Miniprotein binders against o43075. Designs and how they scored, part 20

Target 1, 293 residues: o43075
Amino acid sequence: MNALNKIPFTRALYHFSRFRSFTTSGWIMSGHNKWSKIKHKKSANDQARSLQIGKLSQGIILAVRQEGANPELNMRLATLLESAKKISMPKSGIENAINRGLGTAGSEGSQVHFIEYEAMHPSGVGLIVEAVTDNRARAASSIKHILRNHGASLSTVKFLFSKKGKVEVNLPPEKRDSMKFEDVLDDAIEAGAEDIVNRPKEYIDEEDEGEFLILTEPSSLNQVAHHFRSKNYEIKDSRLIHIPLEETAIDVPAKDSVREDIQKLIDDLYENEDVMFIHLSILNSHFLPILDE
Short names: E, the ipSAE of ESMFold2; O, the ipSAE of OpenDDE; V2, 0.75 times the mean of E and O plus 0.25 times the DockQ between their complexes.

## First folded at step 12 (miniprotein)

Design L6 (at its last look DockQ between E and O 0.40; V2 from the best seeds 0.00; counts 0 for: pae O 4.1 > 1.5)
Fold by OpenDDE base, look of step 12:
Structure L6 (fold): chain B 293 residues (1-293), chain A 83 residues (1-83)
Amino acid sequence: as target 1 above (293 residues)
Amino acid sequence: SPEEISRLQDKIWELYERVMKLRDEGVSPEEVRRLYEEILRLIDEVERLQKEGLSPEEARELRKRIQELEDKVRQLEEKLRQS
């Protein structure tokens, strides 16, 4: 059964019109790597750097825990290590993060846990909050407090999502003018990807020109990421994500006050040290770029 | 004691993680829901008691309920390993 029939060309255009409503509202959409927000705080102050290092450490821990400590097999880890190198993260910190991800770091009290907190907002938006913490009770208390401040409560919501792989790629600068979307699509098909989305230029910084989001089956994530790397794409991110099911996903709330409340909830959660990623049951929220404030 | 509450909370969240894993491994939605609802009740109760104070009797009852939940979770985990 021809793989060509699965990419509905018509979905991309309809999805973009809904995305415009998110971007105009300053929505920090689900699917944003907490790390991407950190990249854009160019404030070269020690505090920003410390926060970046902390978040990269957590990312490394999570990547290792999910897919192991071999960067050749774990493309997410490879990407995180490259990012760590770019910010001159101490080698000892990287090694410690890897060891913590393996569960081999230190005494019984240093065990790191990956937790997915599931919550429902009063608007009907479901949330999956990914956290990495060495203290479950603290993390739970803090996250629950934030949820409660926005009227949200713990609830089973994972049924509203499908687990997929996501690869964020960028064209090399030298190819940005020569490569067409069709060329990237061909590479995605060859890689065994499920879908590809070009980020609209209006929503990406000049530095992010030529960004594509590639969706994969969870088991194909590393293969697809590796394929794109072999084709000389820059791999910006590679991760498993929860994609809202079209059948149950809600549209972006029409009421401004509700949108603002959800945005504040997301912001407050991302300010939490243990929170790594947030997934929303809002239709197509997984394609929304982090609006770099 | 605050330490006892912390231990109870840690155990409850451990069970939460295990139940979520069971769900992902194909345990029936109905059974997962029942376990999850009990976890939510325990979370709320421990949080209440954290504010009000934990009596020895309440602590014993919570430990008992947590153990009963753990036993159920363990049984499901074992069933999945045999399948």
Scores: ipSAE 0.200, ipTM 0.645, lowest interface PAE 1.9, mean pLDDT 79
Fold by ESMFold2, look of step 12:
Structure L6 (fold): chain B 293 residues (1-293), chain A 83 residues (1-83)
Amino acid sequence: as target 1 above (293 residues)
Amino acid sequence: SPEEISRLQDKIWELYERVMKLRDEGVSPEEVRRLYEEILRLIDEVERLQKEGLSPEEARELRKRIQELEDKVRQLEEKLRQS
């Protein structure tokens, strides 16, 4: 029944009007994923490519362990394989990563560890740093050192967040001129999504960011992602995230010096080879850059 | 030795991960908080001794503290399995 699957009109209107309330003047930076930042490092392309291949390999290992090696059934793997093709990652490297994810005999490399480090910046902003590494002690020491250099320290902060599934999409190319937000909203309701946010074009800075951010229950992530793929949407990203709880999230735009300090910290963390994703207890940080003005 | 320090750090960070899992499962919040604080103290102590040099006596003392911590973590993990 269509009424049981739809977001109430008042909630849909609220989300649409929130999008309209953001100012768009000024410079925008992404702080949630550095894969596209690596592509923009033209002066160090060999080193940037090597780092990006390493992070893609670790992402493939994780995706395969979580959902298996069939990209028809594993959307996260499918998007990672598309990224690997774009940078011409060797097929032997891709096969090795898949085999390590499966745990098959003859896999190369050390056991890979998936770790979340929780930390607090002096401003009161909490951080969750996701890392993938074959050397737990090295990763921990490096990340702790970076945190300390910025005045941050290890602290339990997960209570400042809610775990959600995130699907980032662009409209289907063949329907780009004919589809409206209401059509995407209907598709999100049909898929069983929890929420939808329309990201302004000026805030789309990275390859893993889309025109629409779809939030799901963690257990529904794959179901929702497949629904949008079945409708020919372009899937930009599909993964679990930690989003800031509204009740405790800090409004960084009201404290510009804090915004700059946090941006420098996350930039340094993303340069670490073991860091994959960073989540912040900053209002709207799951879909907007922290440098909003 | 560098290898010994790396093994100590690997065990301490493994225990960090296990304690954070216990926190996520909601077992004994006050006991988990105390274990977390002890983990942080051990992390700092190993880092200090890495810079200053680790004697055999200091290594033995650290291994003892880590074992005591692991015993407490195992106790709470067993409590989680029983619930």
Scores: ipSAE 0.646, ipTM 0.887, lowest interface PAE 1.4, mean pLDDT 78
ESMFold2 (binder alone), look of step 12: mean pLDDT 85; pTM 0.833
ESMFold2, look of step 13: ipSAE 0.610; ipTM 0.876
ESMFold2 (binder alone), look of step 13: mean pLDDT 85; pTM 0.830
OpenDDE base, look of step 13: ipSAE 0.030; ipTM 0.390

Design L7 (at its last look DockQ between E and O 0.35; V2 from the best seeds 0.00; counts 0 for: pae O 9.5 > 1.5)
Fold by OpenDDE base, look of step 12:
Structure L7 (fold): chain B 293 residues (1-293), chain A 101 residues (1-101)
Amino acid sequence: as target 1 above (293 residues)
Amino acid sequence: SPEEISRLLDKIWELYERVMKLRDEVMELQKEGVSPEEAREIMDEVRRLLEEIYRLIDEVERLQKEGLSPEEARELRKRIQELEDKVRQLEEKLRDLRKQS
């Protein structure tokens, strides 16, 4: 009488129990097409390039300070370095940024600071403005001035958001024609992600075909990013973000004038050298390409 | 003096970081459902403190351009001290709230 060793189902459940309910958020196309213009395309002018180089430099400094100077271990740094290559950032500028992040840069010992400004627009849209600056006072003055110019006021709005990890990936070049969304979904589940979204083509440049946004718990961000890298995905971005809470998020404003006012506010903020990222309390706004990094 | 303005700014930014930490801690307690009314009161005070911090920054930045008189410096030090006292009280309140959970 061969006692069939019932392998207790309990061990399989423990690995699956860390699978928090993976949700697939469908990209809500409805109303978001109105924000397709929010994409800050690379301005071809020297001033825009200088601004981009400055922002990348600050981003590199911050990334190195947070997670070290090894791009194999620091996925955020890796993505920033690739962005720096794409815009032909001078090698000396990259090296200087890394050294400043390490605190080994010589005479320009200006400490770099990360600051989040919270504001409310008159439309009821909350904003979190992330800034990286060596001059807190300048950044505060400039950002507040921009906010005021658009009728926005400083207000606590983080309660309208949930902090999450975001990994932005492209399909492996060799699999772009063969991989399906289901395959990417399986990889996201295996990685321990919470959600996956395929960006609609209308929000992606032709070069970004096969782009997926993966949401994670903040503590899982690096794990998920490394998992996708190990599967030969191109990691375009890896960062912590603020996601609007569904229960308090507002829809994209129906009035064109209000959308235009918010767009101008965003544009003016992104023209500021210290501003790195902007989060909006607009439903699904976190999927919108706000910056071409 | 430029040195005095720098010291005042450093203190204001220290207080900003403390308030931001308080905010993050209160938000965590709110997510846990701990003392929702008291957590809301703390968050309202955090908002008021941030507004005052931003006013102080604007004022010090103005004075950095115009010059800082001894009287203005004394008044700023007083306002910063009052702000620090409020931040401390709020930190204590939050600590007490955590002990009750």
Scores: ipSAE 0.006, ipTM 0.259, lowest interface PAE 9.5, mean pLDDT 77
Fold by ESMFold2, look of step 12:
Structure L7 (fold): chain B 293 residues (1-293), chain A 101 residues (1-101)
Amino acid sequence: as target 1 above (293 residues)
Amino acid sequence: SPEEISRLLDKIWELYERVMKLRDEVMELQKEGVSPEEAREIMDEVRRLLEEIYRLIDEVERLQKEGLSPEEARELRKRIQELEDKVRQLEEKLRDLRKQS
């Protein structure tokens, strides 16, 4: 029995059957479920700049925690440092974020907490809010306040999600004009990917988002990431995420006011300096924005 | 006092994180099929602990606005300690169950 469950051809067919359409045709939502909407709308004032610095700091802390403080060896850190230069983030702030990621911030009051808050919106949409903070009580109080203002409440919702590996990639620069979608699909199948989705170019808003989102079983994340790296793809992100379970994901019509209400909640949460990622139990929310055209 | 309220909330939110970690570990055991009845019992206790945690958070936030009497502070500290004892017992139980598997 176990041998039958491990047949490579069966797994390859399973991955093939789960691959999504790779055109921009059909239902396409116009909004965004990430902090990038806040960055573009509010980047002209001091509050928006402070928030950008905070988000870059969180990204640096996480990148350093994952792959170390050497930007020659840590491509994600190198990318974040480039973004920090673009907004003239103070060097002392960059150094502090790196030290916090190493766990060597030293002086009292510098410990960093990585926290997931779980909540339910009145519509039945579950939320997982990932935070990075040096003050647990402040972060929790602020996030709970924002949730309550939108009618959401703390509740266990992780059962609405599946933990998956995510690899975000761009085509190899030297092969961009010569590679076809079929080549990327073949590479994903060979790597053992569970799913592949091309992100419409208008929805590539962050430095850690790629042209293709590759989903994996958690235990296969490293293998799949290595495969794409060995094929000279540009790796934009590689981490574990929560995606909505298809059987319980909410499929709210594109113009429904529920999506607008949730977008407002997401925007308010991302304005909080401690919030890093938000996951929703809305169908396809892991790769598409939730707000309609 | 403001500092006492802050310490109470920090402790309650720490217990929230610990209970949610227990929930995650029990969910993993349930996927593996390890001791399904004991896993269900632990999950039921997790649910009860979370309900108490939510009540404590709301109570402390209410008292932050109304003022905290010495009697109310003593009661809250006792409830938080009892909650932590239960969390520790579940953490030990789960640790033992994982060693067996």
Scores: ipSAE 0.613, ipTM 0.862, lowest interface PAE 1.6, mean pLDDT 77
ESMFold2 (binder alone), look of step 12: mean pLDDT 85; pTM 0.847

## First folded at step 13 (miniprotein)

Design M1 (at its last look DockQ between E and O 0.62; V2 from the best seeds 0.00; counts 0 for: pae E 7.5 > 1.5)
Fold by OpenDDE base, look of step 13:
Structure M1 (fold): chain B 293 residues (1-293), chain A 101 residues (1-101)
Amino acid sequence: as target 1 above (293 residues)
Amino acid sequence: SPEEISRLQDKIWELYERVQKLRDEIYKLDREGVSPEEATQLEDEVRRLMEEIYRLIDEVERLQKEGLSPEEARELRKRIQELEDKVRQLEEKLRELRTQS
């Protein structure tokens, strides 16, 4: 009977109390959608828009591959479609992205591949780099080059992680003033969630992120997301993620030099066109920015 | 030839994707409480396969720059075939485990 250490709900609340010094250091959380990063790049030029459209397209492809093409069931896809509408992405581009995600070779487009590159940094931080590319060899070469520039190498690191579902939600607008965390917790339990984190407001991008991060079994992700939607929660994100195992996770606040090095590596990786998401074997990196103490 | 290197790369990436799928499936079986000991053994085998795939990726990238001899090409094809055979064996074991559950 390998006790799947159900992290008792009570421990997640206690760890937040120790992170008192919320210095909003501009640290990019592990697991930020590349789309969020590009959205904040205020460059109003045509190149920035082209890059944004490209990233949304890749995001749609990935979302469809992971959770299907139905936006009623795929909350991530729904969110991406809203973002695509906001930036006036061409309908043909959206449809093409959906079709590419389904693997239906519709038109002339090269086959898109989803690849997870695994790497180890000299600090002992493991990385899973999710990429969406039409050219595996190019993507591999480019990502490997970036990794090497930071002393990292391709290595098996998935053993440092547990695969989970993540749902990010905001309170129903009509209940913002009346609903308490306890009510959200009850809803999470009822939905069959594994854990819930209430993120401090200082770490929440209100446009792209949810106040509450709900962790699920991978098979329960859609069920939990639907449950929260049925209760009129605002679904900000719904995806599979890799959560660092506590026993092997690096505590970066204890290693300030490691933080800066990892941040530079993440930044360079996110500048790559094929890179979509990065998971780190850093403690709490799946829901909290790596904080400077 | 550049074409031979491209074919080898394509095959390595195909195996990479297959091994990734295997790992995800083994993880599901472990969660379903099938055989924790067997799941652990399969995970270790998958890890070894992935490590060999990364070695092959690095080697083919090196040879893409230096040139690929017929002898090196033959050896790479042999190693890739040995990996493919191991991947097939794991896929079969996993199917057997699913049918017994």
Scores: ipSAE 0.220, ipTM 0.638, lowest interface PAE 2.2, mean pLDDT 79
Fold by ESMFold2, look of step 13:
Structure M1 (fold): chain B 293 residues (1-293), chain A 101 residues (1-101)
Amino acid sequence: as target 1 above (293 residues)
Amino acid sequence: SPEEISRLQDKIWELYERVQKLRDEIYKLDREGVSPEEATQLEDEVRRLMEEIYRLIDEVERLQKEGLSPEEARELRKRIQELEDKVRQLEEKLRELRTQS
């Protein structure tokens, strides 16, 4: 039978138009130096290499525990291994993380736990902080301390979000000059994706972001990711995320001090060794920068 | 005292995990056509449970640093027991709703 949850063509065009209009107007209208914004974002989210290695190790352990050690069957692991290679993570560190995930003879160290901390900032912005830690008490204490320093506190906020699958891709290297957005859209529809957005040009060079963000129902994540892999796309990321609900998302003006305050909180949270990802109840925050400049 | 705090923390995290599972089950029921009114009521109940969990996490962490008196320990155990009773009631309610498929 055909795919049951294909994205309607008109829905795809609606999201495409919203993305292009919003990114063009908000980004360009800021008037700030684009290079300065990119450097600020990279500095704020470009954690020390040792911190990145530690987070990748924890991610690999969790991915292997959940889906096994075969990258051909475990797309999350495959993505993490590619990230590990790009930052030159030592092979012995990768092997250790895989062995810990498998629980094989000779594996050592505490188990890791995936925890989602929910928090509310005084501005009304909700946060979901994904953590992977071998010490729940330390993670809770550290994250609460960071939140408190910024006036935020643990609070229920998941009702402000919808859980989705995310696949971030770059065009196949050999097809970069010949492929257009319409071709990627066709592939997304064939894969059964829910939505597709094109990242602003200024972010295509980032190591962690793909040119296209493909949204899926959670149950379709692996199907969609494998489809794009089969078309020789470069998979930059494949994981579950929390997307702000449009009905309740905060639409913070580009020059509002709230965005700067939130960015400082996010920067401090990412410097914590246990924090992996942060989701915000700010409109379009899953693919646009918090500081528009 | 340190051992008692550890036991309190373990119980709170157990209840946290059970409430998160309830959220997942409510989402599934909402997709399967449970009335919007029932879904909203269930979500409100879960939200109140999570708020109490966060208050308990805060209180236990504070008392871990300041020391736990026998009176404070009794009050925390009472609040945790009341929370667990509410979690069990909601778990039973959701099991009954699934059986009515």
Scores: ipSAE 0.054, ipTM 0.571, lowest interface PAE 7.5, mean pLDDT 75
ESMFold2 (binder alone), look of step 13: mean pLDDT 82; pTM 0.803

Design M2 (at its last look DockQ between E and O 0.01; V2 from the best seeds 0.00; counts 0 for: pae E 6.2 > 1.5, placed apart)
Fold by OpenDDE base, look of step 13:
Structure M2 (fold): chain B 293 residues (1-293), chain A 101 residues (1-101)
Amino acid sequence: as target 1 above (293 residues)
Amino acid sequence: SPEEISRLQDKIWELYERVMKLRDEIYKLDREGVSPEEATQLEDEVRRLLEEIYRLIDEVERLQKEGLSPEEARELRKRIQELEDKVRQLEEKLRELRTQS
């Protein structure tokens, strides 16, 4: 009887009450995809647009690799395609990204690799750095250099995590005023979700993030996402994530110096062209920003 | 030679990807309720393989800067082969476990 510690639904709500000081100034952008970070970079120059297109391309590649090329089944891909349309990404670029994700991109020199680099920071925080690259050696060297600059090193850390599905949703627009959290919870239970978190609005980027974060078994991710879609929820994200194990997760608010150090490391990693997503062995980092108390 | 270092790097990353696949499959087996003790042992083996891979990555990067002697190249090829053999053995064990379930 391996007690998969079902995080009791009741505890997630209780931890929100302790995050009292909503000073927005101290958010560690942990668990954000690189795309969201680039959107916030207000630089309207051609270089910024090129970078945005590059990141969307990488995001599409990754989404297709993880959940397939059907946007009806792959909610993350659907969202990325909408974003690509919004920025007027060339159709050829989208098609190329999809093909690269499928591994059907014909030239030997264009093979894209998905790599998860595992690292340990001196603070005891483990990192899983997801990268999408056409050059493994370059990506490894660059990421390792960044890690070293922050005193981190390559190390096995996946034992600090549980792999889960994540679906982020907003309420159906037509029901925004009528639906309660209880209704969303019922839908999550019906879908076969493991857990649901209602994020405070102060912690939500309304453009890129969902108000409700649903956790699933990895094999149930698509089923749960489809269930919410069928109920007319707005799907903001759907992906596999690594959730910190509670027993080994670092409580960063208790370690203020660690927060700044980890934030700098994350920022430098996200500046790397190949880095797509970073998972941290920080308590609640998969759904909440790391806040200064 | 730079070409030899590149070949060694490519092989190490190939093994890394194979080990990552193995880990994902082991996690699936564990979730399916296949022998939790066996799954734990396989996870520990995967961890050891990854640790060796990371050591090899570090060493090859060092040697890329310092230069690779024929003797060092031979030793790295030997270690990579030993690692590949262990990965194959683990892949086989995992296949056996799947056929018994």
Scores: ipSAE 0.158, ipTM 0.604, lowest interface PAE 2.5, mean pLDDT 79
Fold by ESMFold2, look of step 13:
Structure M2 (fold): chain B 293 residues (1-293), chain A 101 residues (1-101)
Amino acid sequence: as target 1 above (293 residues)
Amino acid sequence: SPEEISRLQDKIWELYERVMKLRDEIYKLDREGVSPEEATQLEDEVRRLLEEIYRLIDEVERLQKEGLSPEEARELRKRIQELEDKVRQLEEKLRELRTQS
């Protein structure tokens, strides 16, 4: 369906004509298919389980500190707990992370810091690297080292992005076959969302990625997420993100070596225990992978 | 040849999705009071299925680059069929356990 052209209340950040152009020239011919999606999940699954558990623990600690320990009220925590379930994180590890977020696990030096590192790759692609760490000096040193190894360096790049809330959802299970985009759009308007992006079907995984990306003002994130939960949608993700500004986002052709170079940098950064998420100034990178096949 | 590779990839994706749903179903059984030993056995079986899926992915990628011979296609379809049989067996096992619980 041509979902972006059917959004009456706002201009979509990635409206149909631009989405069709990118899909036709760069994505359709390069295989926006289920195979590319499973290869990305294979890479994530190959990451050492202990590293994944450590990152989830840090994420849970931060989420609890920010919004409390009740997953009915704290949507970020709820989605992190779902991720912990997917990798079979021990229940005792989850409880410990929650207690540390509340301050009940209780040792000195357990403080966790959220830090954003801004960097520029030689290709002109900007990166915002989110880190959660108990050791700022170690995180800074290791992240700078990884960046240097790839020819990148710390540099101010936030001007290439717009900060938004992101809620990823799947349709309510009982309505999966009967609901249409217009119904989701109506719910988004009612919730106070800014925009909707319909993720191409080949990039939807009921485990990790939602069919609809709901964009919000940062201050409205939890409000919008709870509205969709109250409508019985499955919430796949709820977090703040940096979205590449359309006018400055880099549109790298699918077979360009720049995409491979960026992917290698990203892979090395994600091997770091302190790195939680990476935002890129690449067109559509907030809902599509940067490397196909 | 491209059509054969695409068909194999689609089937592997289908089996991957079915295995992921089995993982979720095992979680639900754990919440309903299935024994720890039985839950561990089911989790191990899912892990083995995922490992075979990833081996199939690697093999299909290799053959996509090298070309697919009739013998290689037959061997790959055999492995995929064996995998589907195991997935179906586990799906049946979980359905029986859920109705008893």
Scores: ipSAE 0.020, ipTM 0.530, lowest interface PAE 6.2, mean pLDDT 77
ESMFold2 (binder alone), look of step 13: mean pLDDT 82; pTM 0.814

